# Ledger of designs, part 256: VHH binders against o75319

Target 1, 181 residues: o75319
Amino acid sequence: GNHIPERWKDYLPVGQRMPGTRFIAFKVPLQKSFEKKLAPEECFSPLDLFNKIREQNEELGLIIDLTYTQRYYKPEDLPETVPYLKIFTVGHQVPDDETIFKFKHAVNGFLKENKDNDKLIGVHCTHGLNRTGYLICRYLIDVEGVRPDDAIELFNRCRGHCLERQNYIEDLQNGPIRKNW
Key: E = the ipSAE of ESMFold2; O = the ipSAE of OpenDDE; V2 = 0.75 times the mean of E and O plus 0.25 times the DockQ between their complexes.

## First folded at step 16 (VHH; framework vhh_4orz_3)

Design ns10 (at its last look DockQ between E and O 0.90; V2 from the best seeds 0.83)
Fold by ESMFold2, look of step 16:
Structure ns10 (fold): chain B 181 residues (1-181), chain A 120 residues (1-120)
Amino acid sequence: as target 1 above (181 residues)
Amino acid sequence: EVQLVESGGGLVQAGGSLRLFCAASGFTFSSYAMAWLRQAPGKRREWVAFITSVGRTWYADSVKDRFTISRDNAKNTVSLQMNSLKPEDTAIYFCAAKDWPTLYGSYDYWGQGTQVTVSS
């Protein structure tokens, strides 16, 4: 069923906006059915996500969901005004080139359509850390020309947790250059 | 046709202040993000301050709380107030513009630069 993802309680719910970008990362919000398995202070629902974003004086304009499952929450749990995009991303390996391309395309499309506002792209996987950090950093490196170590440091600082998977870190630092289109 | 023209550079003693201006023409200024970057001798160009079309600002850590970027869309200008100047702030300062809302990556238009020299 509706068991709490392993280690999910160990991560801060929402990070901070990454300076100079439109990114904010968070762990997967859990729909109400999960809450009976959580203490009140542990809860992090779709509503809680939007409250925490508003507390930072920010606004989400897109949510990119990288999880490989549909069980955590439904898009209808989100405000109608916030577009939602699922990019199924396998969690045990470096994301494949098709997944990377889809992420880059979605980000560039959002930025093009949102030049005249300051809305954020919210990105999450289960914990908002490894897959999320990999794809955000891959975008910054390949599309924005950020140095790998600078991208990783920026993500870690703003998420409040360091990237953990060495294969992701190694690929970001030393992996092949990726096609943007 | 497109021009970014910096002014306000000069020589100033450490601890002093200076205000740079950038006059823009030939594009829709109000829809562009604007930045100040600087380049010291022997170093790569680095960003200093960034302001989006809607007024969100970011600063390099080395200048935070000392420098202030602002824009005037009615006059098509961006300015940089520089306070508490240090010798390490000595550089050529460039105004740049891009039709994209993020700090990183390429800029579409560049000024010629204005020299700032801070003496101890």
Scores: ipSAE 0.737, ipTM 0.879, lowest interface PAE 0.9, mean pLDDT 92
Fold by OpenDDE, look of step 16:
Structure ns10 (fold): chain B 181 residues (1-181), chain A 120 residues (1-120)
Amino acid sequence: as target 1 above (181 residues)
Amino acid sequence: EVQLVESGGGLVQAGGSLRLFCAASGFTFSSYAMAWLRQAPGKRREWVAFITSVGRTWYADSVKDRFTISRDNAKNTVSLQMNSLKPEDTAIYFCAAKDWPTLYGSYDYWGQGTQVTVSS
């Protein structure tokens, strides 16, 4: 249905590019059918996403959707020039190894194929915070060798909101490195 | 054979300027990100400036607005313009190349470094 996700309004629609990376996080854009339940200034559609990205003088090269539903918007709502990847990711629990691998593989593939440009990997879950932050940080830690606290700080600063889930934070800080494939 | 050769280092007074150069050979320069890193006496090596293959730049907070990294793909060179130099900028400066388009992680190739000394 057209139910607005809980607390969705509380989060900034789009973060900032993470310096030195190709990542940008945002909350889930909502298709037009949700607008009737929102004030005009609260609306955040796929079109709005691209406008906001452009306002930052950036360009999306890939969207990774981590939501566990398809009810928020359709891939057809996105420009044809921007690939869309769905990775169904269950909320509130640390993503499993398969999910982590899928994410890492997608990111690595994108980076290998997009060395000749500066396009961004847009990552979102519902709020673009916890699942999104975990997987981005997990990538930075496992693949790029970033210290866990530095990765978390960088993400939080750029997203404009801090990771909230303690299980995610603890796993990032103290959990094992996951296999890179 | 891959080579990165730094030049332009030397002694300069505080507030002065230097321009470092790095000449690269032996690899497809235009497809690599380039960086300048430095190591001061008794300190760990730190990255200073980074430029992607398409010219996007990143700077350490300590040098932001004072240093400028640039590259010339036609000449296979990367440069570091250093203005408003401070004694704390004294270090061996290294040129490095990275195939991966991200700031973080290891670099693939390194120069031998050039000494920069800033006097009070």
Scores: ipSAE 0.878, ipTM 0.927, lowest interface PAE 0.5, mean pLDDT 96
ESMFold2 (binder alone), look of step 16: mean pLDDT 86; pTM 0.876

Design ns11 (at its last look DockQ between E and O 0.83; V2 from the best seeds 0.80)
Fold by ESMFold2, look of step 16:
Structure ns11 (fold): chain B 181 residues (1-181), chain A 120 residues (1-120)
Amino acid sequence: as target 1 above (181 residues)
Amino acid sequence: EVQLVESGGGLVQAGGSLRLFCAASGFTFSSYAMAWLRQAPGKRREWVAFIQSVGRTYYADSVKDRFTISRDNAKNTVSLQMNSLKPEDTAIYFCAAKDWPTLFGSYDYWGQGTQVTVSS
């Protein structure tokens, strides 16, 4: 159905560009059919996403969708044609090595092909927080050598919300460096 | 042979200014991101300022609004204007280059460094 995801209203729609990176995180946009259950100020559609990115004077060059479902919106609902990649990510456990590898591969491929522009990688799960924050931080730690606490602080500040799941935080801070890239 | 050669370092009084320059050769300068990093005695090397090939800049919080990085692709140079200098800015300053658009991670080429000393 078109039920609003649990706690989705509690989160800011779109974060800020993460300085020094090409990342921007946001919660899942919801297609028009969900708006019957939302006040006007609560709406966050695919069009709203692109308007908010434009308001920041930014441009998306890739969307990485970490959700398991297509019920929230479909790539065809996006107001502009932007490369789109779904990476199925289970929401209650630290992502497995295959998922981490797929994310790193997608990010590195984008960065290699977009050296001569300033386009962003948009990353979202349902809330744009736990799975999104984990994978972005995992990339920064493993691939770019950022200290775990610095990666987490950067993500939290730019998303406007702190990572909440303790198992994700503990894996980022104390878990092994993943060498799969 | 790739070279990054820094100049403009020296001794300066607190509150003063210096401008560092980095002359680059041996690679396609306009395609590279450029950075200034610094290392104070007994400390780890830290980034100071970063400029993408497309011109977007980033600064460490400690130098924001006091330092300005700029590049001249016609002259293959990067500069760092340092204003309102403080004793804690004392360090060896390095120019670095990478063929990648992000601030963090490894750099491909490094200069030898230039000493900046800020006296009380």
Scores: ipSAE 0.721, ipTM 0.851, lowest interface PAE 0.8, mean pLDDT 93
Fold by OpenDDE, look of step 16:
Structure ns11 (fold): chain B 181 residues (1-181), chain A 120 residues (1-120)
Amino acid sequence: as target 1 above (181 residues)
Amino acid sequence: EVQLVESGGGLVQAGGSLRLFCAASGFTFSSYAMAWLRQAPGKRREWVAFIQSVGRTYYADSVKDRFTISRDNAKNTVSLQMNSLKPEDTAIYFCAAKDWPTLFGSYDYWGQGTQVTVSS
């Protein structure tokens, strides 16, 4: 259906590049069928996403969709030049090891193949905050060796919103490192 | 054999300028990110400046707007222009290379370092 996700309007549509990384987080874009339920200034479509990214003088090289539904937009709504990867990720609970591995593998693959450019990995869940933030931070911590608090601070600052889920934060801060292979 | 050779270090008065150079060989320079790191006496090594293979740069807060990192892929060199030098900038400066486009994590290759001393 065309039900607007709860609290979706409360979040900035697009964050900023995380300095030193190739990550940018955003909330889920909504296809046109949702626009009738939104004020014009609240609309955020796949097209709007790319426009906003361009306004930041950035370019997306990959979109990782962490939502657990496909009702928000279609991959066909995206430019053919930008790969789309779906990783179904259940909300509110810490992602399982398989999900974490899938994310890490996708990111590593992208970085290996895109060393010659500066294209971004766009990551989103519904709000582009909790699941998105967790997996990005988990990558920075496990793969890049970033201190958990530094990773969280960096993500929060760049997304413009702070991770909200305590279980995610606690797992990032105190949880075990997950497999990188 | 991989080599990173730093040059340009020396003694300079506070407020002065130096330009460090690093000559690289033995690897595909253009595909690597390059960085300058420094280690002051009694302190841990810290990164100073970072430049991606595609040219994006990052700086530590302590040197931002004073230092400039640049690279010449044709010559396999990376440089660090250091302006408005301060005594606290005194350190051994190292050139490092990373075959990864991110700022964080370890580097693959290191130079031997060059001493920079800033007198008050």
Scores: ipSAE 0.859, ipTM 0.919, lowest interface PAE 0.5, mean pLDDT 96
ESMFold2 (binder alone), look of step 16: mean pLDDT 88; pTM 0.887

Design ns12 (at its last fold request DockQ between E and O 0.92; V2 from the best seeds 0.87)
Fold by OpenDDE, fold request of step 17:
Structure ns12 (fold): chain B 181 residues (1-181), chain A 120 residues (1-120)
Amino acid sequence: as target 1 above (181 residues)
Amino acid sequence: EVQLVESGGGLVQAGGSLRLFCAASGFTFSSYAMAWLRQAPGKRREWVAFIASVGRKYYADSVKDRFTISRDNAKNTVSLQMNSLKPEDTAIYFCAAKDWPTLYGSYDYWGQGTQVTVSS
């Protein structure tokens, strides 16, 4: 259906580029069919996403969609020049090894192929916070060797919201390193 | 053979300026991100400044607005302009290179380092 995700309105539409990385997190954009259920100022469409990114003088080079549904928007709603990757990620639980691997692989592939530009990896789940934050942090920790607390702080600061799920935080801080291959 | 050779270090008074240089050879310089790191006595090596192959720059909070990193791909050099130096900036400064667009993680190549001493 076209019901607005719970608490979706409570989160900033788009975060900031994470310094030192190519990541930017945002909440899920909603296709036009959702607009009738939103105040104009609450609307955040795929078009709005790109406008906001542009306002930050950034450019998206990849969108990773971590939502567990396809009802929010269609890949066709995105510019053809920006690759779209869906990684169905179950909410509220720590992503499994396969999901983590898929994410890492996608990120590494992008970084390898986009060393000659400054385009960003846009990552979102529903709120662009918990699943998004976990996987970004997991990447920074496991692949880039960033300290867990530093990764979390960096993400939180740039997203404008803090990771909320204790199980995610705990896994990042104290959980095992996940394989990168 | 890959080489990174730092220069420009020395003794300077607090508030003074130094410009460090790093000359690179033996690899495709223009495709590498470059960074300056420093290690003070008894402290861990810390990142100071980063410049991506495409020119994006990052600075540690401790040096932001005082230090400027730049690169010259034609000369295969990276430089660090250090202004408003403080005693706590005293360290061995290392030039490093990585074939990756991100700040974090390990570097592929390292210089021998150059001593910077800031007197009070």
Scores: ipSAE 0.902, ipTM 0.942, lowest interface PAE 0.4, mean pLDDT 96
Fold by ESMFold2, fold request of step 17:
Formats: structure tokens, sequence, C-alpha cells
Structure ns12 (fold): chain B 181 residues (1-181), chain A 120 residues (1-120)
């Protein structure tokens, strides 16, 4: 139906571009059918997402959706000019190696094809925090060689919320480097 | 053969200014991201400033508002304007280039470096 995701109202809609990267994180946008349960100031639709990105003088070139469902919005609700990729990611557990690899592959492919522009990769799960932060940080650590604590600090600051799940944080700090190829 | 050649280093008193230049050849300069990094004696190399092929710039916190990176695609050069210099800025400064749009990660080409010494 149109149940608002638990705690969704508690999170800032859109973060800031992460300096030195092409990432921006946000919570899941909610299609119009959810708005009857939201005050006007609480609404965050796919259109609102793109307006907020434009207000930051940025442009999305890819959206990576880490949720299991399409009930929040449909890919058809997005501009046809913005590629959309869904990577089903189990919540509450550290993503498996296949999921991590899919994310790395998608990011590397985007960066290769977008060297001549400044477009961003938008990444979201339900709240745009734990799964989103984990995969972004895992990419920065494994592929770009960023120190774990620096990756986490950068994500937290730019998202405007700290990573919450301790098993994700522990894996980023102390877990193994995953294969890039 | 790819070459990155730094110039403009030297001795300068604290509070002074210096402009470094990096001349690039042997690759398509306009499509590469460029960076300045530095290494002080006994210290690890650290990034200082970055400019993407499309012109987006980033600076290390320690040099923000004092240093300015610029590129000139017509001359195949990158420059680093260094103002309000401090003794802590003393280092060998390296120009680096990569065919990738992000700051972090490895760089494809490196210059030999130019010494900057800031005296009290």
Amino acid sequence: as target 1 above (181 residues)
Amino acid sequence: EVQLVESGGGLVQAGGSLRLFCAASGFTFSSYAMAWLRQAPGKRREWVAFIASVGRKYYADSVKDRFTISRDNAKNTVSLQMNSLKPEDTAIYFCAAKDWPTLYGSYDYWGQGTQVTVSS
C-alpha cells in the first residue's frame, strides 16, 4: 500500500555531493500515492529529488536503488534520460560479495562512461543510510584505497547522518577487502 | 613519451607567495584530471589540490583558501598559486595526472617534483 517506511520522516531527504567522488546519497523518494499521509513539508517525491539536486547545482547521471521493492516509486516516474539500476540488497546484514561486486561494476562503468561530464551517481536504500553508506564506503575502500575511517567520516558528513548499524561499521573497519575483478 | 614537468619551486619567506607550474606532454591533457601532491621530509605523500578535466576543484583542508589550482587546456598546463605560505608547507610538490574523474585512488603519471622551502 502507501505505508510510510518506518522512521523515514526522521532522515534528511538528500545529502550533499561527497567531495572527491561522484556520489550523492538520499532516502527513497515516495510517489504521489504516499502524499496523502504526509504533510506538505514532509513530501519527497522523485520530482522533489531532482529539484533538490538541481538546487545544489548538480545533475544525476545514474540512480542505484538498493531496495527490494518497487512500491515506493516506479522507474517510469524518473526522467527517461537518467539511467536506473536496481541492486537487491538484503537489509540488516552485511551485503554479500556478489552484491558488492555488482555495485562496484556499476560504479566503475558509470565513471568510465562519464569522464567528460560532472554527473553524479545517486544511491539510495530505504533511508539512504546503512546499506547505502556501506556500499559507498566499501567502494571507496576497496577500489579507491580510502582508509575505512576516512570513508565513513566522509559519508556521514555528506549524508548528514551517521551510519547506525554496528555490523556494517565493524566490517568496513576490520573486515576483508573484497575482490574488484 | 608522457612527461609532467614541474617548475616554479624555490625558497620563500613565511607569509609569501609562490606559483608552481606543471607542463604536460604525451597525452590528451584536456581529458585528464590533474592533482598536486606534496611530500615533506620523513612524511607520507599527501594530496594538496585536484582539478577534474571538467574543472571541478578540491583542496586539502590544510591549504584551503590559501592555494588555488588552475588548468590551461590550451597550454597543457596546471598551476598552483600558493599564498600565505607557512613553514609547514615545505615539501617536494608533485604534479600527477589520471584518466579518471575522481580524486582518490592511483594516478597514471607523475612529475619529478619541485622543491618548495618556506623559511621563518
Scores: ipSAE 0.815, ipTM 0.909, lowest interface PAE 0.6, mean pLDDT 93
ESMFold2, look of step 16: ipSAE 0.794; ipTM 0.904
ESMFold2 (binder alone), look of step 16: mean pLDDT 86; pTM 0.871
OpenDDE, look of step 16: ipSAE 0.889; ipTM 0.935
ESMFold2, fold request of step 17: ipSAE 0.799, 0.782; ipTM 0.897, 0.895
ESMFold2 (binder alone), fold request of step 17: mean pLDDT 86, 86, 86; pTM 0.871, 0.875, 0.872
OpenDDE, fold request of step 17: ipSAE 0.900, 0.899; ipTM 0.942, 0.941

Design ns13 (at its last look DockQ between E and O 0.91; V2 from the best seeds 0.83)
Fold by ESMFold2, look of step 16:
Structure ns13 (fold): chain B 181 residues (1-181), chain A 120 residues (1-120)
Amino acid sequence: as target 1 above (181 residues)
Amino acid sequence: EVQLVESGGGLVQAGGSLRLFCAASGFTFSSYAMAWLRQAPGKRREWVAFIGSVGRTYYADSVKDRFTISRDNAKNTVSLQMNSLKPEDTAIYFCAAKDWPTLYGSYDYWGQGTQVTVSS
């Protein structure tokens, strides 16, 4: 269906580039079929996403979609030049090691292939906050050695909203380093 | 053999300026990210400035608006212009390089360092 995700209107559409990284986070863009249920100022389509990124003088080089559905938009709604990757991530639970590994592998692959440009990895779940923030922070902690509190602060500031799920925050702060291979 | 050789260090009065240079050889300079780090006596090595292969820069808060990193891919050099120097900028400054586009994490190559001393 065309149901607007719960609380989706409460979140800023797109964050800011996270300094020192190639990440930018955003909430899920919604295809035109959802616009009948939105005021014009509430719309955030795939086209709107790319316009907002361009307004920041940035360019997307990969979109990692953490949702388990394609009802929000079709990958065909994205420019062909921007690769799209779905990594199914169960909500409300700390992602399992397989999901974390898939995310790390995708990010590392992109970074290796994009050394000669400055393109960003766009990451979203439904709200672009909890699952998105968890996996970005897990990558920064495990792969790049960032302190948990520094990773969380950086994500929160650049997303424009704080991580909300206490189990995610607890796992990032006090949980084990996950293996990168 | 990879080499990073820093130069331009020295003694300067507070409020003065210095320009550091790093000459690179033995790798494809234009594809590497470059950084300056520093280590003051008794302190941990800290990041100062970063420049990506295509020119994006980042600075530590303590040096922002006073220091400028730049690179010359034709000459395989990185420089650090340091203005409005303070005694707390006194440190050994290291040039570092990595074949990875992000600020954080380990660097692949390091120079031997150049001393910068800022007197009151």
Scores: ipSAE 0.759, ipTM 0.885, lowest interface PAE 0.8, mean pLDDT 93
Fold by OpenDDE, look of step 16:
Structure ns13 (fold): chain B 181 residues (1-181), chain A 120 residues (1-120)
Amino acid sequence: as target 1 above (181 residues)
Amino acid sequence: EVQLVESGGGLVQAGGSLRLFCAASGFTFSSYAMAWLRQAPGKRREWVAFIGSVGRTYYADSVKDRFTISRDNAKNTVSLQMNSLKPEDTAIYFCAAKDWPTLYGSYDYWGQGTQVTVSS
């Protein structure tokens, strides 16, 4: 149950705020029980997440967890002041319309309720890259009208890693717009 | 009735400065993001500067470090300080308001625009 996800160490723990948006992407934080399998400098816990966010002079207002498991950390490991939303998202395949809708609805709800602050929507999957990047880009494209290549470039630059999955990229670039609500 | 009224435009020499103002009324100003956009002759309207409801600012690359956007919620105004102006900055400048805390997408309200002309 406490095995480190494959290639998890290869990715930066936390990206940067996507300018013009309220998004920040990060890899999945791992609860303390995983630390015995990591070098100290490799550790990235829920606490570490918040510390890193603060170091960027930002604040999380929502965490959207796209992982398809609950073994990495518990919502109780997060501050009570930060809402946690789980959207079980299968890896390696383009998210279905329901998943996309859930994500869009959550983001829109947050933005409607947080116009009076500058808090971020923290989004993560396992690596905080492919599923995370797809859904963020899908939102920017479908809801905000951003050009697909611009959305992808923006995400890649801010995450510090590029989307890797060709099927995700192709769907973003050439796929149909999904229902927004 | 919602109104956005721009002022401060005019003719200026290259290297000069102008300060644009936009006075807003008819909506809850403090809850809106504000932006300046411009449209040059024969070109499409382009985004210039953005300031969120809580003050976060963004700038187009072409104006970064030269222009500064600011807002005064007490006066329902947004300003654009334009320094080191260039001929390519010549355009009609529009004030716009958005009831959404993001840079991208459409704006809800627009001013009529103010002409800025920068001579060589």
Scores: ipSAE 0.854, ipTM 0.918, lowest interface PAE 0.5, mean pLDDT 96
ESMFold2 (binder alone), look of step 16: mean pLDDT 86; pTM 0.867

Design ns14 (at its last look DockQ between E and O 0.82; V2 from the best seeds 0.81)
Fold by OpenDDE, look of step 16:
Structure ns14 (fold): chain B 181 residues (1-181), chain A 120 residues (1-120)
Amino acid sequence: as target 1 above (181 residues)
Amino acid sequence: EVQLVESGGGLVQAGGSLRLFCAASGFTFSSYAMAWLRQAPGKRREWVAFITSVGRTYYADSVKDRFTISRDNAKNTVSLQMNSLKPEDTAIYFCAAKDWPTLYGNYDYWGQGTQVTVSS
């Protein structure tokens, strides 16, 4: 249905590029059918996403959708030039190793193929915060060797909101490194 | 054989300027991100400036607005313009290359370094 996700309005629609990375996080864009339930200034459609990215003088090269539903928007709502990857990720629990691997593989593949440009990997879940933040941080920690606290701080600062889920934070800080292949 | 050769280091007074150069050979320069790192006496090596293969730049907070990194893919060179130098900028400066478009992680190739000394 067209039910607005709980607390969706509370979060900034789009974060900033994470310096030194190709990541940008945002909350889930909502297709037009949701607009009737939103004030004009609250609307955030796939089109709005791209406009906001452009306003930042950035360009999306890949969208990774971590939501566990397909009701928010359709891949057809996106430009044909931007690949769309769905990784169904259950909320509130630490992503499993398969999910983490899928994410890492997608990111690495993109980076290998896009060394000749500066396009961003756009990552979102519902709020573009917890699942999104975890997987981005997990990548930075496991693949790039970033200190957990530095990764978390970087993400929080750039997203404009802090990771909220303690289980995610604890896993990032104290959990084992996951396989990269 | 891969080579990174730094030049342009030396002694300069506080407030002065230096321009470091790094000449690269032996790899596909245009596909690599380049960086300048420095190591001061008794301190750990730290990154100073980073430039991706497409020219996006990043700077350490300590050198922001004072240092400028640039690259010339036609000449296989990377440069570091250092202005408003401070004594705390004294270090051996290293040129490094990374075949990855991220700031973080390990670098693939290193130069031997060039000494920069800033006097009070």
Scores: ipSAE 0.857, ipTM 0.917, lowest interface PAE 0.5, mean pLDDT 96
Fold by ESMFold2, look of step 16:
Structure ns14 (fold): chain B 181 residues (1-181), chain A 120 residues (1-120)
Amino acid sequence: as target 1 above (181 residues)
Amino acid sequence: EVQLVESGGGLVQAGGSLRLFCAASGFTFSSYAMAWLRQAPGKRREWVAFITSVGRTYYADSVKDRFTISRDNAKNTVSLQMNSLKPEDTAIYFCAAKDWPTLYGNYDYWGQGTQVTVSS
């Protein structure tokens, strides 16, 4: 077992599908070894994630893990039918252009290959909020032309929590459009 | 040659209904997402309703529960049933199509638009 990430209990496990997109955001699921430190109602395992998605009448087709660590769960804890992609993303700082580009490439690749279904891209960092919200909003702004305030509002409402990092919010609202290619 | 041709526009009293149609040709209609957008005088064009190739629909908040988008893949048509019309719904309505599953972003094909005018 490991220590529960700081403030992890403060966040709703899974958000709602962001309308008009293929995104859903959630906090990092925690493998069974963490459950010794959790009340039953606080548990949120990889299995719990998929159960909650199914309860929304949705299906995950890709999980993008933005954490800068391997300790929370193993890809083997996920159904073999759901592709998993780790994009190591440094916290507390606006993600660099290489990270943003990799995220955009992964999303575009998924959307191209999944035109004939309705499966979701699940995105998480530790809390499913700041890094997750930044990259989803950056994609919507740069690739799909959504206005910054509209992207942030959509993310906040569907995640159930507002973006907290002011440097991320400032970069989304007032920073430059990033290259997509 | 790809074409999207809107029809069904006209003048309607507030509270009334209209049904718009968009006939598509020149592409594989069943694999495309379809949308209705509108532009009122002096306003930016805004999306109204969106339907994916697999039938999931989205609506702008201003028209939700009043408008219904549907598609008929056998006839290559998309329609917009517009109920409880308000003067603020007055606009040119455009049909659009794209080979991509998401609402936002650019559309590949556009119709010329059909005028809807809601009086009173």
Scores: ipSAE 0.765, ipTM 0.876, lowest interface PAE 0.6, mean pLDDT 93
ESMFold2 (binder alone), look of step 16: mean pLDDT 87; pTM 0.879

